# Miniprotein binders against b1l550, part 86

Target 1, 279 residues: b1l550
Amino acid sequence: MRLPEELLERARDIHSEAPSHRIKLDRVGSFGLKVPVEFKGFLLLAEADVWVSLPEGRRGVDLSRQVEAIYELSNPPKDPFSLCREAAISLLEKLNYADSSGVSIRFDAPLQDGESLKYYGVEISSIASDEIINKIRVEILGMTACPCTAELIRAYKSSEIAATHTQRSLGILEVSTKAEHPDPDKLASIIERAMSSPLRTYTKRPDEGGLVIRSLSNARLAEDVVREMIHLFLEEFGHLPEDTHILAAVRSMESVHMHDIYAERSFSLDEIRKEISSH
Below, E stands for the ipSAE of ESMFold2; O stands for the ipSAE of OpenDDE; V2 stands for 0.75 times the mean of E and O plus 0.25 times the DockQ between their complexes.

## First folded at step 9 (miniprotein)

Design bc2 (at its last look DockQ between E and O 0.94; V2 from the best seeds 0.00; counts 0 for: pae E 2.3 > 1.5)
Fold by OpenDDE base, look of step 9:
Structure bc2 (fold): chain B 279 residues (1-279), chain A 89 residues (1-89)
Amino acid sequence: as target 1 above (279 residues)
Amino acid sequence: SEFTVEAERNGVRVTITVTRDGEEIRVTVEIEKDGKRIRFLYTFTSPEKLEKILKEIERIIRLFGADPEEVKRLIEEARRLAEEILERL
């Protein structure tokens, strides 16, 4: 049943009314929308959040207009980076009472793994105000081997390849920049290269053995992985604006403990350059 | 080398600045409408990316209700400037 449109003339615009308490809100929007995006030749159904700020004098946000804004730009499906930027700007323009807007788009990005696919998690965001800030978060699983246990076992039993515990580790790179979103595949590659070994969707037994041997020969602490991610990031993305902010982190799902090991470093490009130059 | 193109029509002011920063080209877009200002930045090293960026900028400027013909002119001028910079690289 559709209500008669004539009722709109009689009904109060609740959203435009003054609130009972004059308080600005930072983010008001629709979370968990599903939008199609085109990524690397795949048509993916992504999850999207859209929001704007709400001034103190306005009771509510035109939520339908927010939803319309992103779906208008999603047809035909486009790359999630352009969609994110354009949608953030469109929200700010269409909802003229807002001083800021934001869009986040999340999906699992396909990554070729031999004859199969693996994936990494990606969240692409853009925040618009006087300026646009682009944010990307990439999460990919890898494998780490503990060097400490390896050294203990080596000391106990003289072997070239010391046994050690191995575990899945989640590597995280989050980049916030005024420039375009960094290439997520490159970010994922940095994370994988920083770990003891990548994960595989499936392996034949000889390949599995080789993967484990590689991991054991490249044993790394969670701290080592974070430092390596930072190093590799600087090599690949050192050209980004100096005010670019990075979070590099690892969550190691330790196989010998019930808890995870976590390590992180947050930094700006200018900050980390000064740190490295001081040594 | 820094080049700036400006267009103002129907209360929308658009400024596109194309700058060379080493091996990178930076395109900064500023849009002013109704006392609000928004700035956004693109960076690229390859000509192939330029067309994609220009198309996006065009779409964005249109969101503000800019005159389509004026926008086209602005984009074409920005293209020319960017190509001139790229040829000097």
Scores: ipSAE 0.674, ipTM 0.880, lowest interface PAE 0.8, mean pLDDT 91
Fold by ESMFold2, look of step 9:
Structure bc2 (fold): chain B 279 residues (1-279), chain A 89 residues (1-89)
Amino acid sequence: as target 1 above (279 residues)
Amino acid sequence: SEFTVEAERNGVRVTITVTRDGEEIRVTVEIEKDGKRIRFLYTFTSPEKLEKILKEIERIIRLFGADPEEVKRLIEEARRLAEEILERL
């Protein structure tokens, strides 16, 4: 049943009333939306959250306007980064009582892997107020080889055995900046290059052997993977605004242990440049 | 160097600033409507990225109800400035 349109003239606008308790809310929105996006020729179904701030003097948010805003921009499907930034700005313009808005979009980014396909995780957000802050988090699995065990085995059976334990490690780069979102493929590449070896979707026996040998030649501690990520990030993205904030991390699922190892460093571009230049 | 192009019509003020910072170009956009303003920026080094950025800026400005003729003028002026800087690189 669709109610008569004329009732809108008689009904109170509950949303625009003052609340009984005048308390500002930071995020009021719709979470878990499914939104089509186009990424590098792939049509993907991404998950999105949208929100706005709510001033202490307004009782409610026009929630249907929020959902409408992002879906209007997503049809036809387009680049998720443009969608994220445009939707955040659109929300702020359309819901003019808000002093901030936000959008997050999550998807698995496909990567070509020889004649096959692999993927990595992407989550982006844009938060708009008097400025816009764009954030991207990239997560990709790689392979690490333990240098400590390799050295112990070398000392025991020098030149006869080259061996160590290898494991999957999850690399993480998170970038928060006033500039547009960095290219996720470049972030994923930085993470993979910092690892002992990339992971493949499928290998035949000769290729599998080569992958393990490559990992042994690049044995790295989790701590050094993080350090290498930072070094490579600065080479590629050192041009971003000085107040750009980065988190670099790795979670290593150590094959010989029941537990994981985790290493992390957060920094701004200004902070890390000063640290490196002091050595 | 720094170049600014500005328009104000239909109650919407738009300022686009194009600057060179080393080997990169920065485009800063400021939109003001009804006493509310938002500022955002882009950085790039390649001409291909310039076209994507300008299209996104145009779409955002149109969200605020800016005059279509002025939006096209602003974008063309910003393109000219950015392309001039790219040519000198």
Scores: ipSAE 0.536, ipTM 0.847, lowest interface PAE 2.3, mean pLDDT 87
ESMFold2 (binder alone), look of step 9: mean pLDDT 77; pTM 0.725

Design bc3 (at its last look DockQ between E and O 0.90; V2 from the best seeds 0.00; counts 0 for: pae E 4.5 > 1.5)
Fold by OpenDDE base, look of step 9:
Structure bc3 (fold): chain B 279 residues (1-279), chain A 89 residues (1-89)
Amino acid sequence: as target 1 above (279 residues)
Amino acid sequence: SEFTVEAERNGVRVTITVTRDGEEIRVTVEIEKDGKRIRFEYRFTSPEKLEKILKEIERIIRLFGADPEEVKRLIEEARRLAEEILERL
């Protein structure tokens, strides 16, 4: 049922009214929208969050206009990076009372794994104000083998390949930059290379055995993984703006403990270069 | 080498700056409308990426209600400048 349009003339614009309390809000929007995106030849249904700031003198945001803004740009489906940037800017322009806007798009990115597919999690964001900041977060699972337990077992029972506990570990790279979003496949590759071994969707017995042997031969602490991620990131992405901010993290789902091991480093490119040059 | 193209029409001012930064080209877009300013930047090394970026910039500028013909002229000028830089890389 559609209400008569004549009611719009009689109804107060609740959103444009003064609020009972004159307080600015940082983010008001629609979260958990579903939008189609084109990524690496796949048509994916992504989750999207769209928001704007709300000034102290306005009761509410025109949420319908936010939704319209992203869906107008989503048809036909396009790459999520362009969609994110264009939508953030469109929100800021269409909602002229806002001093800032933001878009976040989340999906599982397909990654070829032999004859099968694996995936990594990606969140692509753009925040618009006087400037645009592009943010990308990549999360991918790998495997780590503990070097400490391996060393203990080696000391106890001499073996070329020491047994140790292995676990799944989630590697995280988050990059915020005034430049374009970094390539998520490259970020995922950095994380996987920083682990003891990658995970595989499907393995035959010989391949599984080889994967485990590889992990044992590359035993790494969570701390080692983070440091390796940073090192590899600097090699691949050292050309980004100096004010680019990075979070490198790992969450190891330790197989011998009920809890996870977590390690992180947050830094700017300028900061980390100064740190490394001081050694 | 830094080149700037500016267009102003219907209360929308657009400035596109094309700059060489080492082996990269930077395209900076500034849009001013109704006392608000937005700035955003692209970086690229390939002609293929240039075309994609120019198309995006064109779409973005149009969101502000800029004159389509003026926007086209501005984009073509930016293209020319970027291509001149790319040829020198």
Scores: ipSAE 0.668, ipTM 0.881, lowest interface PAE 0.8, mean pLDDT 91
Fold by ESMFold2, look of step 9:
Structure bc3 (fold): chain B 279 residues (1-279), chain A 89 residues (1-89)
Amino acid sequence: as target 1 above (279 residues)
Amino acid sequence: SEFTVEAERNGVRVTITVTRDGEEIRVTVEIEKDGKRIRFEYRFTSPEKLEKILKEIERIIRLFGADPEEVKRLIEEARRLAEEILERL
């Protein structure tokens, strides 16, 4: 039943009242909004979350103003990084009772893969308060080859035979920084270069053999993939602010085991430089 | 190695600081309105990123309701300062 609009004008503004329990809330917003973005020449349908903090003395948030703010900035479609930062800042300005705001945008990023495309996962966010914190998470699949099995086979009866088990592995880089978001393609490249071999969209039989051979010649433990990701990250992004926080992780689906292997390291640039300098 | 431009009009204070840090350029923006402050920065080594960054900064400042003519002046001055730094690289 649709209510007359004049009745809505007479109703109490429940949201501006004080709540029965005066408790600050960290994130109040609209989650799972579909927004168009333009990423490196592609028009993509992304999923966005928007929120603000809610002070102890305010019962509710103006949710329609939140949705309106990001909608106004998303038409026409523009790059997701600008949209993310601008929307977070706009929310903080428009909802002046909040002391912080945030926006997250998730999409699958296209990446050239020979004559076709492959995709990797991207989630970006911007949190605005007296400063802005930009976060990006990149996830991409690759291939890893076990060096322990390769060494056992080499040592057994033929040092000339190279063999080991290979598996799909998910590499993860997550960066939180006061600077602008790192380029997701560079993060994806770091993850792929740390793996034994990239994972292709499709492989013809002659190329399939070469991919397997490359994986065997670049066999790595999941732990060493994480270490290589960190090394490559520092080479590319060591210039970021010292309090930049990074998470590097790998989850491999081991082909001869019923369980996955997981390795992870989180650190700030300040922490890792101190750690490396102590050696 | 560091240059600052500032404008304050219509209750909005904007400060843009352009700093050379070795091979990198750092642009720091601080906006103050109604007792709230927000600060953010950009770091880049490539001159072709300058125009994209300045356009984004202009859009953000305009979201706060800053005077359009003062925003144009502020962005042009920041461009001039950044270009002087880039010329010497």
Scores: ipSAE 0.316, ipTM 0.749, lowest interface PAE 4.5, mean pLDDT 84
ESMFold2 (binder alone), look of step 9: mean pLDDT 78; pTM 0.753

Design bc4 (at its last look DockQ between E and O 0.88; V2 from the best seeds 0.00; counts 0 for: pae E 2.6 > 1.5, pTM E .798 < .8)
Fold by OpenDDE base, look of step 9:
Structure bc4 (fold): chain B 279 residues (1-279), chain A 89 residues (1-89)
Amino acid sequence: as target 1 above (279 residues)
Amino acid sequence: SEFTVEAERNGVRVTITVTRDGEEIRVTVEIEKDGKRIRFLYTFTSPEYLEKILKEIERIIRLFGADPEEVKRLIEEARRLAEEILERL
């Protein structure tokens, strides 16, 4: 049942009214929308959040207009980077009372793994105001082997390849820049290369054995992984603007403990360059 | 090398600046409308991305109610400038 449109003439516009408390809100929007995106030849159903700021003098946001804005741009499906940027700008333009807008798009990105697929988590965001900031967060699982336990076992029982505990570790790279979003596949590759070994979706027994041996031969602390991620990031993406902000992190799901080990470093490109140059 | 193209019509001012920094090409777009300004930056090293970027910029500028024919002219001028920069690489 659709109500008569004539009711709009008689009804108060609740959203445009003054609020009881004149307080600005930073983000008001719709979270958990589903939007189609095209990524690496795959048509994916992504989760999206859209929001704008709300001035102190306005009671509510026109949420329907926000939803329309992103869906208009998502048909036909396009790459999530363009969608994110265009939608953020469209929100800012269509909702003239907003001084800022934002869009986040989340999905599992396919990654070829031999004859199978693995994946990494990706969140692509754009925040628009007087400037546009593009943000990308990549999360991918890998494997780490503990060098400390390996050293203890080596000292106890001489072995060329010492046994040690291994675990899944989640590597995280988050990049915020005024430039275009960094390539998520490259970010995922950096994370995988920073770990003891990658994970495999499908392994034959010889391949599994080789994967474990590789991990044991490349034992790394969580701290080592983060430092290696930063190093590899600088090699690949050191050309980004100096004010580009990076979070490099790892969460190791330690197999000998009930808890996880976490390590991170947050930095801007200018800060880290100064730090490295001081050595 | 830095090139700037500016168009103003119907209360919308658009400035596209194309710059080269080494092997990197930077396209900065500024849109001014009703006292608001928005700036965004594209950075690329491959000429293949130029057309994609220009198409996106065109779509974005149209969101602000710019005249389609003027936008086309602006984009074509930006293309020309970018190509000139790329040819000097």
Scores: ipSAE 0.585, ipTM 0.846, lowest interface PAE 1.0, mean pLDDT 90
Fold by ESMFold2, look of step 9:
Structure bc4 (fold): chain B 279 residues (1-279), chain A 89 residues (1-89)
Amino acid sequence: as target 1 above (279 residues)
Amino acid sequence: SEFTVEAERNGVRVTITVTRDGEEIRVTVEIEKDGKRIRFLYTFTSPEYLEKILKEIERIIRLFGADPEEVKRLIEEARRLAEEILERL
């Protein structure tokens, strides 16, 4: 049943009233929305969260306006990064009682892999206030080969056998910056190049053998991968604002263990440059 | 080197600043409406992204209810300034 529109003239505007307890809220919004996006020629259904701050003197948020704002901007589907930034700014403008707004968008990014496709995980966010802070997290799987076991096998009876355990490792780069979101494909490429070898959707036996041999020739500890990720990141993205914050991490699903190995480093560009220049 | 374009009408003030430092180009946008202000930033080292950035900036400015014709003028001027910098590079 649809109620008569005339009731709006008589009803109190509950949302604009003062609350019983004057307490500011940091995030009030709608989480788990499904939003169409266009990413590099692909039409994807992404998951989005939208929110605004709520001042201590306002009882509620116009939640339907939040949802309408992002869906209006997503029709027709467009680039998720532009959508994220534009929606965050639009929320702050349209809900003028808020002093901040935020949007996050999550999707699996398709990536060409020979004649097939593979994917990597992307989560972006934009938080708007007097400035906008853009964050991106990229996660992609690669292969690592253990150099410790490789050395032990090599030393066994002065053997020429090249062998070690190999496993999938999840590489992670998170970037938080005042500039626009970095290109996720470039972040994914940095992670893959830091690994012993990339993963493929499929290979025939000769190609599979080649992939494994390359990984053995490029054996790396999880710690080595994190350090290489940082080095490559600085080469590609060292131009970002000095207060840009980065987290580089690897979770290695070690094939000889029941548990994962984890390594990480977080830093600002200013911080890491001072550290490197001191050596 | 720094170039600034500005427009103001009907309580919406927009400032676009284009700066260059070596091969890096930075575009800063400031929008002020009803005493409230937001600032956002784009950086790039390659000219191929300029048009995408300007289109996004235009869409954002329009969200504030700025006059469409004045927005087009502002974006056109920012484009000309940025293209002059990029052509010398």
Scores: ipSAE 0.481, ipTM 0.824, lowest interface PAE 2.6, mean pLDDT 87
ESMFold2 (binder alone), look of step 9: mean pLDDT 75; pTM 0.702

Design bc5 (at its last look DockQ between E and O 0.94; V2 from the best seeds 0.00; counts 0 for: pae E 2.1 > 1.5)
Fold by ESMFold2, look of step 9:
Structure bc5 (fold): chain B 279 residues (1-279), chain A 89 residues (1-89)
Amino acid sequence: as target 1 above (279 residues)
Amino acid sequence: SEFTVEIERNGVRVTITVTRDGEEIRVTVEIEKDGKRIRFLYTFTSPEKLEKILKEIERIIRLFGADPEEVKRLIEEARRLAEEILERL
């Protein structure tokens, strides 16, 4: 049933009233929206969150306005990065009582993998106030090979056969910047290149053997994977604003243990440059 | 070098600044409406990115109710400046 629109003239506008307790809220919004996006020629279903700040003098947020803002911009489907930035700015404009707004969009990004596809995780956000802060998080699985076990096996009777345990490792790069979102494929490539070997959707035995041999030849500690991610990131993205913040991390699902290991470094570009220059 | 173009109508002021930053182009947009201001930027080197960025900027500016004809003029001026820089790179 649809109610008569004439009721809007008679009903209290609850949202615009002052609350009983005048306390500012940082994030009030709608979470878990499904939105269509277009990415590299693929039509994908993404998940989005939208929010605004709420000043201490306003009781509620106009929830339908914020949902309409992102859905209007998502039709026809378009690049998720443009959608994210535009929606954040639109929310701030449409809900003028807010001093900030935000949008998050999550999707699985396709990546060419021989004659097949593989996918990696992408989450982007845009936070708008007097400026916009754009954040992207990329997660992709790779293969790591343990150098400690490899060295022990090499030393055992001076063996000619290289061997060690290999495992899946989840690489993470997260970037927060005033510039537009970095290209997720470049971030994914940095993570994969820092690993011992990439993972494939499927392999035939000769290709599988080559992948394992590559990983053995490029054995790395999780700590060194993180260091390599940072090195490669600086080569590709060192031009971003100096207050750009990065998190580089690896969660290694160690095949010989019941538990994972984790390594992480957070830094700004100006911080890491100073650190590297001191050596 | 820095090139600035702006429009102001219907209580909306839009400023686009196009600057060369080394081998990259920086486009900075500032929109003011009702005393509130937002500033955002793009950096790029590719003609393909330029068209995507300009379309995004146009859509954002229109969200604030700026005059469509003046927005088109503003975007064309920004394109001309950016293309000149890209041609030199």
Scores: ipSAE 0.549, ipTM 0.842, lowest interface PAE 2.1, mean pLDDT 87
Fold by OpenDDE base, look of step 9:
Structure bc5 (fold): chain B 279 residues (1-279), chain A 89 residues (1-89)
Amino acid sequence: as target 1 above (279 residues)
Amino acid sequence: SEFTVEIERNGVRVTITVTRDGEEIRVTVEIEKDGKRIRFLYTFTSPEKLEKILKEIERIIRLFGADPEEVKRLIEEARRLAEEILERL
C-alpha cells in the first residue's frame, strides 16, 4: 500500500525541523547496505556504509537520498574504489546541509591460490569534506612460527630445523591518503611476505610439509612481522604523499596461550622517513 | 611542469591541475559550488590509468550540474596536458 502523495503537502517534514537540542552530529547514515561491485573480474556483493554530517539546526538526515546516491552509482556494477569516491562526493552534493560525508565498502577479496581461492578482507573508504581522504584496510591471515621457542628447543636438542609452536596470524595494513586507494593485492602480498609463511586453502601432504618447513625456517615474532610489513610497504608505496598515514599491525592467535599477541605501529610517511634517516 | 585548466559556468567552478612529480603525474581537481569547495587528487604513471581517472572526474563533475559540453572540453584539455607530460617522461 502506497500512501497518497497528497499527504506530503499536509505532513510536516520532520527531518528539516529544528531539533530539541541543537547539536551537530558527525555521522548519520545507513549501515549494512548490500551493493554489487566488480573486483578482479568477480561480481561481489559488498557491505556498504554511507553517512553524512548533520548540522545542529536540522533534526534528521534524508536517509532515502543517501541510499539512492550509492545505488544509482552501483548500477551497473563498477570497481569499489570508484564507487566509494564517487558516492562520497555525490552524498555531499545531494545533501547540501552536510559539511562531510563518508562511504565504506567491505568484502572478501578473492586471491588465487594454485587451483583454489583464498581471500583477504578489505574495507575501502572515502571521506569527503573540503578534501577527500581515501582509506583502505586489508586483513589477511598468514602463519607465524615462534623463534624464541625454536631457540630453546635447539639449545636443548640440537636440530637443524627446531620444532616450535606455529599459529595463524592476522596481518593488517590500513592506509589513509589524499591520493587514490593503494592496490589491495599489493598490500595483501606485503602482509603475506612479512609472515613466516602464507596460508593455503588446499594442500596436498607434500605441500603441507613444505609450508610448515618454510615457516619454521623463517620464524618471526609478531614484532618482526610488523617491522617487515613496514619495510616492504616503504619499498612498494614510498611514492605516496608524505602525509599518508599507515597502520601496520599483526594479531597472532598464539597456539600455546589462550590470548592473542598484538603488535602495531601507526605512522605517517614523513615521520617514518625521518626515523629511518636518523639511524 | 604544472598546467591548470579552469571552467566556470552556472555557479560551478572546476579547476583541474596536472603536475609532474618525478615519475608520477598528479591530477588535482577542485570543484567550487555555492561557497563549498571540494578537492581530490589522483596519481598515475600510465596512460591506461589516466583514461580511467578522466572518466571518473567527468562523472564527478557532472554530479555538480556542470554543463556536459563544457565538462567534455575540460576533460579533453586535461587529457591533452597529461599526455604531453607523459610523453616527456
Scores: ipSAE 0.615, ipTM 0.862, lowest interface PAE 0.9, mean pLDDT 90
ESMFold2 (binder alone), look of step 9: mean pLDDT 76; pTM 0.705

Design bc6 (at its last look DockQ between E and O 0.91; V2 from the best seeds 0.00; counts 0 for: pae E 2.2 > 1.5)
Fold by OpenDDE base, look of step 9:
Structure bc6 (fold): chain B 279 residues (1-279), chain A 89 residues (1-89)
Amino acid sequence: as target 1 above (279 residues)
Amino acid sequence: SEFTVELERNGVRVTITVTRDGEEIRVTVEIEKDGKRIRFLYTFTSPEKLEKILKEIERIIRLFGADPELVKRLIEEARRLAEEILERL
């Protein structure tokens, strides 16, 4: 049952009323929307958040208009980067009382792994105000082997390849820039190359053995992984604006402990260049 | 080399600046409407990316209610300027 449209003439516009408390809100929106996106030839159902700021003099946001804005741009499905940028701008234009807007789009990105698929997590965001800031977060699982335990075992029992504990580790690269979103596949590749070895969705026994041997031969602390991620990032993405902000992090799901090991570095490109040049 | 194209119509001002920084081309778009300003940046090194960027810029400018024919002319001028910069690379 649809209510008669004539009721809109009689009903107060609750959203446009003054609030009981004149307080600005930073983000008001719809979270957990599902939107189709096209990514690397795949049609994916992504999760999306859309929001705008709310001025102190307005009781509520036109939430229906926010939802409409992103779905209008999602048909036909397009790449999530363009969708994110266009939607953030569209929100700011359509909701003229807002001084800022934002869109986040999350999905599992397919990555070819021989005859199978693996994946990485991606969150693409754009925040619009007087300027647009594009943010991308990539998370991919890899494997790390502990060099400390390997060294202890080597010292105890001489072997070319020392046994050590191995674990899954989550590598994270988050990039915030005024430029376009960095290539997520390149970011995922950086993370995988920074670890002891990549993970495989499907392995035959000989391939599994080789993967473990590679990991053991390339044993890395969580700290080593983060530093390697930063190094590789600078080689690939050093051309980004100097005010580009990066978070490089690793969460190692340690196989000998009940807890995880976490390491991170947050930096801007200008800061890290100054650090490296000082050595 | 820096080139700027400006369009103002119906209370919407659009400024597209194309700049070369080494091997990188930067396209900055500024849209002004009703006292609000939005600026966004694209960077690229390949001509193939230019067309994608220009199409996106065109779509974005249309969100502000700009005249489609005027926007098309603006984008074509921006394309020409960007191509001239790329040919000098």
Scores: ipSAE 0.674, ipTM 0.879, lowest interface PAE 0.8, mean pLDDT 91
Fold by ESMFold2, look of step 9:
Structure bc6 (fold): chain B 279 residues (1-279), chain A 89 residues (1-89)
Amino acid sequence: as target 1 above (279 residues)
Amino acid sequence: SEFTVELERNGVRVTITVTRDGEEIRVTVEIEKDGKRIRFLYTFTSPEKLEKILKEIERIIRLFGADPELVKRLIEEARRLAEEILERL
């Protein structure tokens, strides 16, 4: 049922009133929205959060305007990165009492894997105020082979046995920058290239053997995967603003252990360059 | 290597600055309306990405109520200058 428009003339505007307690709020919004996006020719269902800041003198946020802002921009479906940035700016313009706005969008990104597809996780956000800060987090699984066990087995049998344990490892790159979001496929590629071997959707026996041989010949500690991710990131994205912040991490689900191994490094581009040049 | 184009009309001021940074082009956009300012940034190396970026910039500027005809001319001016820099790369 649609209520008569005449009631709006008589009703209080609750949202524009002063609150009982004049306290600024940092994030007020709508979380868990389902939005369609177009990514690399695929139509995907993404999950989005939208918010604005609320000044100490305003009781409430115009929540319907928040939802309208992102849905208007999402129809027809478009690139999630453009949607994220545009929606953040639109929120700030439309809800002009706010001093900041934010949007986050999450989806599983398809990657071509021979004749098949595989997927990796993407979460992006844009936070707008007098400038915009864009953040992207990419997570993708790869294969790692333990160099410690490989060395022990080599030493034990005088190199008669080439063996070690292999496992799935989750690689993570998170980038926060004033520039537009980095290409997620390039971030995923960096993570995969840092691993001992990529994971495939399926393989025939000769190809499977090749993957295992690659992983054994490219055994890596989780720590060295993180270091390689950083090295490769700097080659591809070293041009980003100097205050760009990066987190590189690996969680290795070690097949012979009851627990996971985790390695992480966060840094700004300025910081890591000074560190590397001191060696 | 660096140029700026501006539009100011009906209380909306838009500044687009294009700078070469090594092999990449950097585009900075600043929009001012009613005393509020927002600034955002793009980087790219290829002509095909340029068109996508310029369309996004155009859509964002229009969110501030700028005249569509003037925005189109501003974007075209920015395109010509960016393409000139790309040809020198």
Scores: ipSAE 0.539, ipTM 0.851, lowest interface PAE 2.2, mean pLDDT 87
ESMFold2 (binder alone), look of step 9: mean pLDDT 74; pTM 0.692

